# Ledger of designs, part 22: VH-VL binders against q9hc84r5073to5261

Target 1, 189 residues: q9hc84r5073to5261
Amino acid sequence: CICSMWGGSHYSTFDGTSYTFRGNCTYVLMREIHARFGNLSLYLDNHYCTASATAAAARCPRALSIHYKSMDIVLTVTMVHGKEEGLILFDQIPVSSGFSKNGVLVSVLGTTTMRVDIPALGVSVTFNGQVFQARLPYSLFHNNTEGQCGTCTNNQRDDCLQRDGTTAASCKDMAKTWLVPDSRKDGCW
Below, E stands for the ipSAE of ESMFold2; O stands for the ipSAE of OpenDDE; V2 stands for 0.75 times the mean of E and O plus 0.25 times the DockQ between their complexes.

## First folded at step 6 (VH-VL; framework fv_necitumumab)

Design s27
Fold by ESMFold2-Fast, scan of step 6:
Formats: structure tokens, C-alpha cells, sequence
Structure s27 (fold): chain C 189 residues (1-189), chain A 121 residues (1-121), chain B 107 residues (1-107)
């Protein structure tokens, strides 16, 4: 199963459903319905790319967070002397490419492309501050995912699963239900 | 539809610098959605990845070539370029530029037609 | 670097036959494996990404399978236009590396 986000607002779910959603908050990309593999969870924090805060304005991802077992990994991009650089926080501590702990491996390709691997689960998550991709084996995660990335069931009919357990007619409507309430700020929807 | 086109001299003398440019049409190189790569193929041989560049200027090169290779990007012209210093006959190859759909399908989904560069005196 | 080994170097088959091409990695590349087709004088063309997904426009007769270190590209029934060189590529680690290629030729 592969979920992707690009262009700040374009999503492709684990079962290949495409949709466009312009969020300005933190949303659940994916989480386990039943905590079978360390309660794996992915979150994406979004913001406006420029100071313009209109409905039609471009959105940009700010940070991607991964929760696995008791570990929290945050991937973000920061400006250093006018140049973009990736920053990886492992349990709130900055780490460098090649870091590994408790079965989690971290890599940085170039200066901005960050990747987190959990080899025992065949899980890989990549983020560069603009594009995101999560890769999960169908054999382990089938029928056990929910969030903006949809279900990993090889059936697009159930991809737009909302937080309340119902299926929306459009995945854009589903996507807004995965808002993380504690991430709310002025103008957040 | 996005297309890539290589350009540059087809003949380079030994010890000189090989310079190639890839022009992207039908899509923006500055969108941030893709990486842009150079791949080469010596006559009758297989493919070798040279390096990639992101529109921000971030690069990564094949370690076997890193000491001689530089890539750059010109977003105003929608182009990215490759320079290989101190060339020898071993650098004779067809050079391809390619779009790297890193996050969508983990593959080079669009390729230029290739340009043959011969290193000869 | 991760070394990719393709076998056989040459497959001699007739149109209508099934082709099975092998690609092995020196270490696990998970499912980060792509297959490309190259005809003489042309650029490579993406066939399969993520080990088993067909790229847009690629006929159903092409399929990929495998994970870890062992991968297979299958062409269920060869068409005349399928006689070409096929390359596998690992996308798991840098530098990106390609196999040496398998040439499918008419028997």
C-alpha cells in the first residue's frame, strides 16, 4: 500500500483514490485501527506557503510526524542561511542521517529528503517539506488503517472512511474529519 | 505533456569539461514535486546513475563520480545542467536527463531522448 | 553500493511464449524496485515501479513480483515489440544502481 501527497493539496490513498484537500492544520494521515504493530501513526502539519491566507492560496506541508511504539519522530525543513535543510527530531532530540534506535532507521538524502524505515514491518516514510510518501505492506496492514490515506484494503469503495466510521461520498469531505483537535489555531478547518 | 531534451557538444577533448543542459517543457521544474537526474550509458553497456538535483539547488551524486561532477538548476529557464570535469575516453556515453518521481512511483517516469557525447582527441 | 544482478544475460524466445526475467539485489531493497524497457536507439521506458505496479500505459501482459532480494519481471505472452533490453533498478539506497540488463531476442 502506498499513500502520497504532493503539490501541497493533492493526495493519493493507499488504494489509489486521488483527491484534492487544502488543509491548514494537523491531520491524521494514517493510524492503526487496532494497535497491532506499535500503534503506528502518521500526522501531517500544514500551513500556507505565503503570507496570503485565502481559500484558493497554496498550502505547504510544514512537518510530518511518526509515532511508533513509544517513539516520536518529526521530519521538518528549516531555513539556514537562505538554504533549506532537513531537520529530524527523534523524541524531540535532533539526529543525523544514519541514526537508528529500536528498529527505526533514519536517512537524509542530499540536504532535505528525509526517510524513516522500520525494516521489520516493511514500512518506509519519506518527506522533503513538499512531498510525502508512506509505504506499508498490504499483508500486515490490510483492514487496519484509517486516516487521510484511507483504508489499505485493495478496494477503493471504502477509501473515504471518516473519523466517525461512515464513508463519505468524496474523500475531500473525509479528509477534513481527520483534523487533530489539539492542533487547532485561528482559521484552522 | 512533460518532455525533457538534452543539449550540448557531441565531442569533448580529453581533460576538458563536459557540459550538458536539460530543458523541461510542459511542466515547471520549480514545482517542488520532482527530482531531476542525469543517467549515462556507454556504448553497448548498461545504465549508470550520475546524480540528482532538486529545484532548490540540493544535490546528491554517485560517489564514483562525485569528485568530477557538478549539477545546477536555472528555474527561470526551466533547465538543469551537468558538468563533468577532466573527461577521459571512459566518459564516452549517451547522457540522459530524467524526471525522478521519487514520491509517487519511486522511478524515473520521464526520460529525455539522450545525447551522445564522445571524448576524443 | 547495492549490486543488482540480472539473469539470464540473454533470453531467446518466440512470439507468444512467456518470458521470465530475474533480478537479484546484494542486500534487501524491500519493494523499491523498478523495471525499464530499452529498444535500440531509444531512451529507457518505465514498465514497473514499486516491484509490482504497472506504469501508466503499460500492457497487462507485463507483471512484476518479488520483494527483498529476489525480483521477477514476467511477460505472459511475448509480442514482437517486446524484444528489447530490460533493466531492473533498486531505489532503496544511494547511489541508485541498475542491473546489467537482460536482452530478449527472437529465437
Amino acid sequence: as target 1 above (189 residues)
Amino acid sequence: QVQLQESGPGLVKPSQTLSLTCTVSGGSISSGDYYWSWIRQPPGKGLEWIGYIYYSGSTDYNPSLKSRVTMSVDTSKNQFSLKVNSVTAADTAVYYCARDSWFYDWAFDIWGQGTLVTVSS
Amino acid sequence: EIVMTQSPATLSLSPGERATLSCRASQSVSSYLAWYQQKPGQAPRLLIYDASNRATGIPARFSGSGSGTDFTLTISSLEPEDFAVYYCQQRYNWPLTFGGGTKAEIK
Scores: ipSAE 0.057, ipTM 0.672, lowest interface PAE 7.3, mean pLDDT 86

Design s28
Fold by ESMFold2-Fast, scan of step 6:
Formats: sequence, structure tokens, C-alpha cells
Structure s28 (fold): chain C 189 residues (1-189), chain A 121 residues (1-121), chain B 107 residues (1-107)
Amino acid sequence: as target 1 above (189 residues)
Amino acid sequence: QVQLQESGPGLVKPSQTLSLTCTVSGGSISSGDYYWSWIRQPPGKGLEWIGYIYYSGSTDYNPSLKSRVTMSVDTSKNQFSLKVNSVTAADTAVYYCARDSWIYEYAFDIWGQGTLVTVSS
Amino acid sequence: EIVMTQSPATLSLSPGERATLSCRASQSVSSYLAWYQQKPGQAPRLLIYDASNRATGIPARFSGSGSGTDFTLTISSLEPEDFAVYYCQQRYNWPLTFGGGTKAEIK
């Protein structure tokens, strides 16, 4: 199963349903319904801000977060001496391409394309600050995913599964129900 | 449909800079969905990846060529370019530009026709 | 860098025969492998991506398989237009690397 987002707002679910959604908060891209494989979860934060926001004009980049077992991996893009570079935080600590811990491997392809692999699960997540792709084996994750990436069931009829367990007529309507409650509230929807 | 076409001189003298441009038509280079790459092939030999550029200006280069290579992008002209400094006979090759469909296929899905560059005096 | 080794270097077959081309990586590349076809005087053409997916317009006689370090491109029944050089490419790590190529030639 493969889920992707490109062009800033275009999504393709695990079963291949396409939709457009422009969110400005943190959303659940995917999570396990039943915690079988380390309670794997993916989040997209559209405004990943540091406390050192500056004079007006500060822009917060996107960040993709991966939760697996007790580990938290954040992928984002930062400015290093005037150049954009990928930044990978492993349990809040910056790590370099080639780092691995507890079955999780991180890589940076070029300067900005970050990838996280969990080989035991056949899982791979790639993000460059603008687009992402998540790959999950159908054999392990079938009937056990929910979020903006939809269900991994090989049946597009159930792709627009909302947080409340109902299926929306439009996956755009489904997507906004996956808002993370703890994301900053004063500008989010 | 998207097409790529290389242009530049076919003959470069040793120690000079090889300069090539790739023109993209039928689609926009200003897309987050694609990287744009150069690949070369010496006569009778295999393929060697040179480097990529993203429309934001982000680049990376093959370490074997990194000290001599620069890529740039001109989104207003829908073009990206390659410069290789201090060329020698070993740089004689057919140079291809290619679109890197990294989010869809993770492959070079569209290639230019290639342009032969000969390094000789 | 990840070294890609293709075998055989040349494959001499007749039309109608099955061709099996091998590509091996010096370390695991998961499924991040592509196959390209290059005819004399032409640019390479994408055949297979993500180890086993046919690119748009590629005939069903072409199939890819494998994962990790061992990959195979199969042409179930060679047509005259299939005599070309085939390259595998790993996309798992930088720098991107290609195999040395397998030339499929008419006997």
C-alpha cells in the first residue's frame, strides 16, 4: 500500500483514491486501528515552529512525524548557512544520514530528501518538506489503518473513513476530521 | 506531453568548462513532484549519474564529480543547466538530462535525446 | 556507494525465447530498483520501477521481480525490437548507481 501527497494539497490514499485538501494544522496521516506493529503512526504538521520565532516574516516549515514503539522521529527542513537541508530528529536529538536505532534506519538522499525505514515491517517513509510518500505492506497492515491516507484494504469504497467511524462521500471532508486535538488551536481547522 | 532537450557545444577544449542546458516543454519545472538530473555515458560504456536539482535550487552531486560540477535552474525559462569545470578526455560522453519522478515512480521517467560532448584540442 | 552488478554481460538469443537478466546490489536496496532499456543511438527508456511495476506503455512481456539484493528482469518472449542494452539502477542511497548493463543480442 502506498500513500502520497504532492503539489501541497493533492493526496492519494493507500487504495489509490485521489483528493485535494489544504490543511493548516497537524493531522493524522495514518495510524494503526489495533496496535499490532508498535502502534505505528504518521502525522503531518503544516506549521512546525520553534520557540525562536523572529520578527514578522518567520515561516514555520512542514514536518512529518513518525511514532513507532516508544520512538519519535521528526522530519523537517531547516536553513543551514543559507541553504535548505533536511533535519531529522530522533527522540528530539538531531541525527545524521545512516543513523539507526532499535530497527529504525534514517537516510538523507541528497540534501533535503529524508527517508525512514523499518525493515522488519517493510515500511518506508520519504519526505522533503513539500511532498511525502509512505509505503506499507498490504500483508501486514490490511484492515488496520485509518487517517488521511485512508484504509489499506484494496477497496476504494472505504477509503474516506472519518475519525468517528463513518465514511464520508468526499475524502476532502474525511481529511479534516483527522485533525490532531493538541495542535495549536488559534488558527487551525 | 513533457519533453526534455539538451543543448550546448559538442566540442570543449581540455581544462575549460563544459556547459549544457536542458529545456523542459509540455510541463512546468516549478513542481515539488520532480527533481531534474544529468546523467552521462562515455562512448561504449554505461550510465553515470551526475547530480540533481530541485526547483528551489537545492542540489546534490555525485561525490566523484562534486568538486567540478555546478547545476542551476531558471524557472522563468523552464530550464536547468550543468557546468563541469576543468574537463579532460575522460569527460567525453553523451550527456542526458532527465526528469526524476521521485514521488511517483522513484525513477527517471523522461529523458532528453542526449548530446555528445567531445573533449579534445 | 552501492555497487550494482549485472549478469550476464551479453545474452545471445533468438526471437520467441525467454530472457532472464540479473541485477545484484552490494547491499540491500529494498524495492528501490528501476530497469531501463537503451537501443543503439537512443536515450534510455524506463521499463520497470519499484522492482516490479511496469512503466506506462511497456508491454506485458516485460516483468521485474526481486527485493533486497537480488533482482531479475524477465522478457517472456523476445520480439525483434527487444534486442537492446538493459540497465538496472538502485535508488535506495546516494549516489544513484547503475549496473554495467546486459546486452541482449540476436544470435
Scores: ipSAE 0.041, ipTM 0.652, lowest interface PAE 7.4, mean pLDDT 86

Design s29
Fold by ESMFold2-Fast, scan of step 6:
Structure s29 (fold): chain C 189 residues (1-189), chain A 121 residues (1-121), chain B 107 residues (1-107)
Amino acid sequence: as target 1 above (189 residues)
Amino acid sequence: QVQLQESGPGLVKPSQTLSLTCTVSGGSISSGDYYWSWIRQPPGKGLEWIGYIYYSGSTDYNPSLKSRVTMSVDTSKNQFSLKVNSVTAADTAVYYCARDSWIQDYAFDIWGQGTLVTVSS
Amino acid sequence: EIVMTQSPATLSLSPGERATLSCRASQSVSSYLAWYQQKPGQAPRLLIYDASNRATGIPARFSGSGSGTDFTLTISSLEPEDFAVYYCQQRYNWPLTFGGGTKAEIK
């Protein structure tokens, strides 16, 4: 199953349904319906600020967060010495390309393309601050995903699954229901 | 439809800097969807990736060329460029610019027609 | 870097025949593999991305398969315009690398 976001607002779900959604808060991209593989969860924060980011900016950099077991990995892009650079925070601590801990491997390709692998699960997540891709094996995650990335069922009919368990007429309508309520920040709907 | 067009001198002397520009038309280079790359092909040989640039200015280069190459982007002109320093006869090749649809298509989906650069005295 | 090896270097076939082109990676590239076609004097053209997906406008006679280290491009029935050089490319790791190419030529 492969989910991707590109063009700032264009999504392709795990089963290949495409839709456009413009959100400025934090949304659940994917999470397990039943906690089976470390309660794996992916979040896209469209208004993320770090200690190194400009707090006065109208819009903070995007961040993609991965929760796996008790670990939190944040992928974002910051300005370091006047140069755009990927920043990976592992449990709030910056780490370098090649770092690994508890079966999670991180790498940076070039200066901004960040990758997280969980080889035991065949999971791979890539993010460069604007565009992302998440790969999950159908054999492990089938019938157990929900979020903006839809269901991993190999059937597009159920892709627009909303937070309340109903199916929306459009995946754009579904996407807004995956808002993380506690993520309401200044400048967030 | 989006098109890419290479431009620059077709002849460069050894030890000089090779400079090429790629002009993008029919679409914006400021799109977050794409990386923009240079690929070269010596006469009768295969393809070698040189480097990429993102519209924000982020770059990465093939390690075999990294000490000699730089790329830049000019979003106001919808162009990106390549400079290869200290050229030798081994740098003689057709140079292509290409759009890298790096997530959605996972490939170079649009290519320029290519420009032959000969390094000779 | 990941080394890509294509075989055979040259494939001599007649129109209407099935062509099978191989590409092998020195380490697993998952499904992050693309195929390109290049005709003399022209830029390469994308055929297949993510190992098995046909690019827009590519005829159904072209198909890709494989994962990990071993990949195949199949042309079910060669047309005259299919005689060209074909390159595979791994998209898994930087630097991006291409195979040496397979030239499909008329017998």
Scores: ipSAE 0.014, ipTM 0.629, lowest interface PAE 7.9, mean pLDDT 86

Design s30 (at its last look DockQ between E and O 0.04; V2 from the best seeds 0.00; counts 0 for: pae O 10.9 > 2, placed apart)
Fold by ESMFold2, look of step 7:
Structure s30 (fold): chain C 189 residues (1-189), chain A 121 residues (1-121), chain B 107 residues (1-107)
Amino acid sequence: as target 1 above (189 residues)
Amino acid sequence: QVQLQESGPGLVKPSQTLSLTCTVSGGSISSGDYYWSWIRQPPGKGLEWIGYIYYSGSTDYNPSLKSRVTMSVDTSKNQFSLKVNSVTAADTAVYYCARDSWIELYAFDIWGQGTLVTVSS
Amino acid sequence: EIVMTQSPATLSLSPGERATLSCRASQSVSSYLAWYQQKPGQAPRLLIYDASNRATGIPARFSGSGSGTDFTLTISSLEPEDFAVYYCQQRYNWPLTFGGGTKAEIK
């Protein structure tokens, strides 16, 4: 199961359904329906895109958050001497490439390429501040994912699962139901 | 089928600037999924990574060459380019352009055929 | 800079034999290692990514293993077309660096 986002607003779900979504709050990309693997969940924070004038064509940096067990890993990009550089916060503390703790490996390659691996689960997440890809093995996560990345079922008809447990006619409609409620405080829509 | 082709002069005089262009065909250079790199190989020797460019224009270079190297991208022509200033005989090499599948494979998955550049008076 | 050291420099074997190529990093590179094959007069081609995954179209006789500092490329039964130079490359930190190569040649 592979979920990706590119071009600031173009999504491909775990089962390959394509849709466009331009919300500029924080949204649940993926979480486990039933806690089997440490309550793995992924979030995409779009709040920094509000300064770019258009979220639809956004070239703004984003933050990708990974929650696993009691760990919180944030991948984002900062400006250092006028150049974008990757920044990884492990439990709110900046870490360097090669940091490893509790079965989570973190790397930064060059300017902005960031990767997180959870080898015990076969999970990888790669992100450069604008494009991400999340890989989850079907054998472990089938029928147990929900969020903007949809289900991992090898069936695109059930990809648009909303927060209330119903399936939307379009994944664009589904995607807005995955808003993290407290993220509206930051002036997003 | 994506293909990369290097072009540029095969002979450059010492102290001049080496300029090479890589043309991408069968695919788009404007993809966020790939970085675009130059790698060189002196005759009979190993490989040296020179640097990469992203379609946005963002670059990073091997520190050993950084003071003499610039890369650029022309998305309208589907091309990216390398310049090496103040060349010497030590810059004689086969120059390869390569596609970096940074997000999927974490490796160089497509290479050009290479072009020999000789630095000689 | 991370130095990649390959051994042996030359591996002289006959078709049908098993080849074992070593790549050692001067510091841990996790599993961020690729292997490339280069035949005479040709560009390198990708064989293995992430230390152990075969690229598309690479025969099953090629396998990669290792993590951290020590990596191995194995060719289980050499074919005539496998006699070439093999390079490892780390993708853990800038600058990206290649090993010096192992030349597999016919005995």
Scores: ipSAE 0.063, ipTM 0.667, lowest interface PAE 6.4, mean pLDDT 86
Fold by ESMFold2-Fast, scan of step 6:
Structure s30 (fold): chain C 189 residues (1-189), chain A 121 residues (1-121), chain B 107 residues (1-107)
Amino acid sequence: as target 1 above (189 residues)
Amino acid sequence: QVQLQESGPGLVKPSQTLSLTCTVSGGSISSGDYYWSWIRQPPGKGLEWIGYIYYSGSTDYNPSLKSRVTMSVDTSKNQFSLKVNSVTAADTAVYYCARDSWIELYAFDIWGQGTLVTVSS
Amino acid sequence: EIVMTQSPATLSLSPGERATLSCRASQSVSSYLAWYQQKPGQAPRLLIYDASNRATGIPARFSGSGSGTDFTLTISSLEPEDFAVYYCQQRYNWPLTFGGGTKAEIK
């Protein structure tokens, strides 16, 4: 199964459903319904790309977070001397490319492309501050994912699964239900 | 449709700098969805990846060439460029520019036609 | 760097025959493997991505399989236009690396 986001607002779910969603908060991209493989969870934090904060304004990803077992990995991009550089925080501590701990491997390819691998699960997550891709095996995760990336079921009919367990007619409507409540402050939606 | 076109001199003298430009038409380089790469092929041999550049200026180079290679991007002209310093006869090759559809396909989906660069005195 | 080895270097076949091309990686590349076709005087053309997915416009006679370290490109029945050089490429780690190529030539 492969889920991706590009163009700041275009999403493709694990079963290949495409939709556009413009959020400016943190949303659940994917999480396990039943905690079978370390309660794997992915979150994307969004913000406005420029000072324009209108409904039609472009949104940009700010950070991609991965929770796995008791570990917290945050991928983000910072400006260093006018050049973008990837920054990986492993349990809130900056780590360098090649770091590994408890079966989780991190790497920075080039200056901004960050990748997290969990080889035992066949999971790979890539983020460069603009676009995101998560790859996970159907054989392990089938019928056990929810979030903006949808269900990993090889059936697009159930891709727009909302937080309350109902299926929306539009995945754009489903996407907003995956808002992380504690990320919401006035102006965040 | 998106097309890539290489340009630059076909003959470079040993020890000089090889400079090539790739012009992108039918689509914008200022896209977060793509990396832009240079690949070369010496006559009668296989393909060698040289490096990539992102529209933000982020780069990475093949370690075998890293000390001699620089790439740059000019989003206003929809172009990206390659410089290889201190060339030798071993740098004689057809040079291709290519679009790396790394999110959607994870492959080079569009290639330029290639330009032959001969390093000779 | 990950070394990609293709075999055979040259494959001599007649139109209508089945072609099987092998690509081996020095370490696991999962399914991050692409196949390209190159005809004389032309740029390479994407055939297969993510080990087994056919690129847009590629005929059904082309198929890819494998994962980990061993991959195969199969052409079920060679057409005259299929006589070309084929390259595999691993996308798992940087630097990106290509195999040495397999040349499919007419007997």
Scores: ipSAE 0.222, ipTM 0.741, lowest interface PAE 4.9, mean pLDDT 88
Fold by OpenDDE, look of step 7:
Structure s30 (fold): chain C 189 residues (1-189), chain A 121 residues (1-121), chain B 107 residues (1-107)
Amino acid sequence: as target 1 above (189 residues)
Amino acid sequence: QVQLQESGPGLVKPSQTLSLTCTVSGGSISSGDYYWSWIRQPPGKGLEWIGYIYYSGSTDYNPSLKSRVTMSVDTSKNQFSLKVNSVTAADTAVYYCARDSWIELYAFDIWGQGTLVTVSS
Amino acid sequence: EIVMTQSPATLSLSPGERATLSCRASQSVSSYLAWYQQKPGQAPRLLIYDASNRATGIPARFSGSGSGTDFTLTISSLEPEDFAVYYCQQRYNWPLTFGGGTKAEIK
């Protein structure tokens, strides 16, 4: 199951359904329906501002968050000496390419392409601030995912699963239901 | 308690289609917690997974049999079925239907008794 | 596909003895490994799931261990009813595959 986002608004679900969605808030890209494999979840924050990332805070770039077991990994971009670079935060601590902890591997390809691997699960997530891709083994995650990435069932008919458990007529309509409410962000209710 | 029972012809001629049905009792097939699977065992040999079907109709088959296998589900009858086209003597086996408890046990926890299907002219 | 290899093919033991059955995968299957028992004329019965968890109703004398590519089913003290064929099965990748089986027979 491969889920992708590019151009800031174009999505392809785990089962290959394409749709366009543009949001300004934080949304659930995917999460396990049943927390079988570390309760894996992915989020996209369209405006990530943090005091710990002073250079990045000035621009509030997009950030992809990965939650696995008790670990929190944030992938975003920052400016270093006038150049854009990937910034990986592991439990709010900046880490370098090659960092590994508790079965999670992080790496940076080039200057901005960040990668997170969970070898035990065969999970791979990539993000460069604009393009996102998540690869999950069908054997482990099939029919146990929900969010903007869909259900991972090899059936496009059920891809547009909303938060309330119903299926929307379009995945565009489905996408907005996966909003993560944040009172600190205007319009993100 | 949930029980599975295979039914269908015990004899099929070469090149014909093998058709079997599994009837689920003691529980509903319309559950998201299970995949419904077929597994076969040639006489004196090991087990081969054929495929599964979800109550919604989603399927996955063994690549070795994919071109000849079709599964279906009838939620109103609490049944799911297997068809194998263009059978040969190599398809002679005991065929089992089984419940795949992927969420809780990640294994086949309930099996039918199995039914022998012999391919012979 | 992932090939599962069981050894030995046949295990001859007496009641009360310890049985050790091996299952090897051609590649890592993590802990996604199940064990089944099959008696003559019967369907397989689930014994162990996720490499080391006993299914409901399975006696404590049955235990599973291992991860990655090497797995073991142990019967601490064989009972007469334990003489059967045992299969391992991986669920790490599609298609699902079984080992060739180990026959535990009475010496």
Scores: ipSAE 0.006, ipTM 0.566, lowest interface PAE 10.9, mean pLDDT 92
ESMFold2 (binder alone), look of step 7: mean pLDDT 94; pTM 0.956

Design s31
Fold by ESMFold2-Fast, scan of step 6:
Structure s31 (fold): chain C 189 residues (1-189), chain A 121 residues (1-121), chain B 107 residues (1-107)
Amino acid sequence: as target 1 above (189 residues)
Amino acid sequence: QVQLQESGPGLVKPSQTLSLTCTVSGGSISSGDYYWSWIRQPPGKGLEWIGYIYYSGSTDYNPSLKSRVTMSVDTSKNQFSLKVNSVTAADTAVYYCARDSWIQLWAFDIWGQGTLVTVSS
Amino acid sequence: EIVMTQSPATLSLSPGERATLSCRASQSVSSYLAWYQQKPGQAPRLLIYDASNRATGIPARFSGSGSGTDFTLTISSLEPEDFAVYYCQQRYNWPLTFGGGTKAEIK
């Protein structure tokens, strides 16, 4: 199953349903319905401000967060000497390309293309601050995903599953329901 | 349809700088969905990736070219360029520019026709 | 860097025959492998991406398979226009690397 976002707002779900959604907050891209594989979860934060941001005028880039077991990995982009550079935070600590811990491998291709692999699960997530792709084996994750990436069922009929368990008429309407509570209280809508 | 076209001198003297430009037509360079690359092919040999650039100006280069390479992008002209410093006969090759559809296809989906650059006195 | 080895270097076949081209990576590249076709005097053309997916406009006779370190490009029945050099390319790790190529030529 492959989920991706490209063109700034175009999404393709795990089962290939396409939709357009422009959110300004943090949303659940994918999470396990039943915690079978470390409660794997993916989040897209469209306005990521680090706790270390000094000024209110500082830019808040996008960030993609991965939760696996007890680990949190954040992928984002920062400016270094006027150039974009990928930043990977592993449990809030910056790590370099080639770092690995507890079955999670991170790499940076070039300066901005960040990648996280969990080989035991066949999972791969790639992000460069603007577009992403998440790959999950159908054999392990079928019928056990929910979020903006939809269901991994090889059936587009159930892709627009909302947070309340109902199916929306459009996946754009479904995408709004995967808003992370309290992200709005921090200046997004 | 999107097309790429290389341009630049076909002959460069040893120790000088090789400078090439790729013009993109039928589509915009100012897209987060694509990286833009240079790939070369010495006569009778295989393909070697040189480097890439993102429309924001972010770059990375093949370590084998060891700081001799610089790429730049001009979004207003829909162009990106390659400079290779201190050239030698080993830099004689056909140079291709290519679009890297890295998120959709994970591959180079559009290539320029290539331009031969000969390094000779 | 990941070294890509293609075999055979040259493949001599007749039109209508099945062609099988091999590509081996020095380390696992998962499915992050593409195949390109290059005819004399022309730029490479994308055939297969993500190991097994045909690019738009590529005839059904072309297929890719494999994962990890061993990959195959198959042409089920060679047409005259298929005699060309074929390159595999990994994008699993930096720098991006290509195989040395397999030349398919008329027997």
Scores: ipSAE 0.078, ipTM 0.687, lowest interface PAE 6.1, mean pLDDT 87

Design s32
Fold by ESMFold2-Fast, scan of step 6:
Structure s32 (fold): chain C 189 residues (1-189), chain A 121 residues (1-121), chain B 107 residues (1-107)
Amino acid sequence: as target 1 above (189 residues)
Amino acid sequence: QVQLQESGPGLVKPSQTLSLTCTVSGGSISSGDYYWSWIRQPPGKGLEWIGYIYYSGSTDYNPSLKSRVTMSVDTSKNQFSLKVNSVTAADTAVYYCARDSWIQLYYFDYWGQGTLVTVSS
Amino acid sequence: EIVMTQSPATLSLSPGERATLSCRASQSVSSYLAWYQQKPGQAPRLLIYDASNRATGIPARFSGSGSGTDFTLTISSLEPEDFAVYYCQQRYNWPLTFGGGTKAEIK
């Protein structure tokens, strides 16, 4: 199962349903329904601000967060000397390409394309600030995913599964129900 | 030195509930680094995985046993338990508790010594 | 469920000989396969994980190989303590499944 986002608002679910959604908060991209594999969870934060960001005119970039067991990995893009560079935080600490800890491998291709692999699960997540892709084995995750990436069931009929367990008429309507209530941006939906 | 020790009745009557407890010493069940499983072995036969539990209480079970199996964890006692309902002679086996670490996910690096449970009237 | 088939069921060898044990999966399990050793009256002991990685404390005479559907456990020169039952296990698909075992016994 592959889930992608491109062009800032275009999504393709694990079962291949396409939709468009523009959010301004943090949303659950994917999480396990039953905690089988470290309670794996993926979040997209559309305005990621660090604790040190205080300027009213400061722009907060997008960030993709991966929660796996007790670990938290954040992928974002920052501006260094006029050039975009990937920034990877592993449990809130910056790490470099080639870093690995507790079965999680991190790499950077070029300056901005960040990749996280969990080889034991066959899981791979890629992010460059604008495009996202998550690859999960159907054999391990079938019938056990929910979120904006939909269900990994090889059946598009259940792709627009909402947070309350019902199926929405459109995946755009489904997508907003995966809002994380404690998002950092005030007044988001 | 991590050790796992099974305990519980060695004889269970048909249709009753089989209850076993695994006590962990030399390591903490409250660690996010480990999953805890039960595996059984009928006399003269191979191994069958029953289910796992994480310290948060999250569980998953072998589909062949899911309707009859419940696992629970007691972090204050450093124990986790197995219940198998409506037992029959087919549930007669040596029951092992085991640990898997996340670097060797779903491979079992430490095992209890095993406890034989016989289902007989 | 993925069915794991081990062969032979029984392997009769003398100390010092090379042992080759086979494990076949009914569908691809990539490299997500482990080998365990079990002696009479004892719990299984992890030998190899992810097809070819030796677990902590396991002697160099044990090695694993293979990927996909066909896997092999090799013991380069049998020691007396190596006569035991060996099980393979896959973790690629739910539920976790084990092979039926291969018993290595003294000739």
Scores: ipSAE 0.006, ipTM 0.446, lowest interface PAE 16.1, mean pLDDT 84

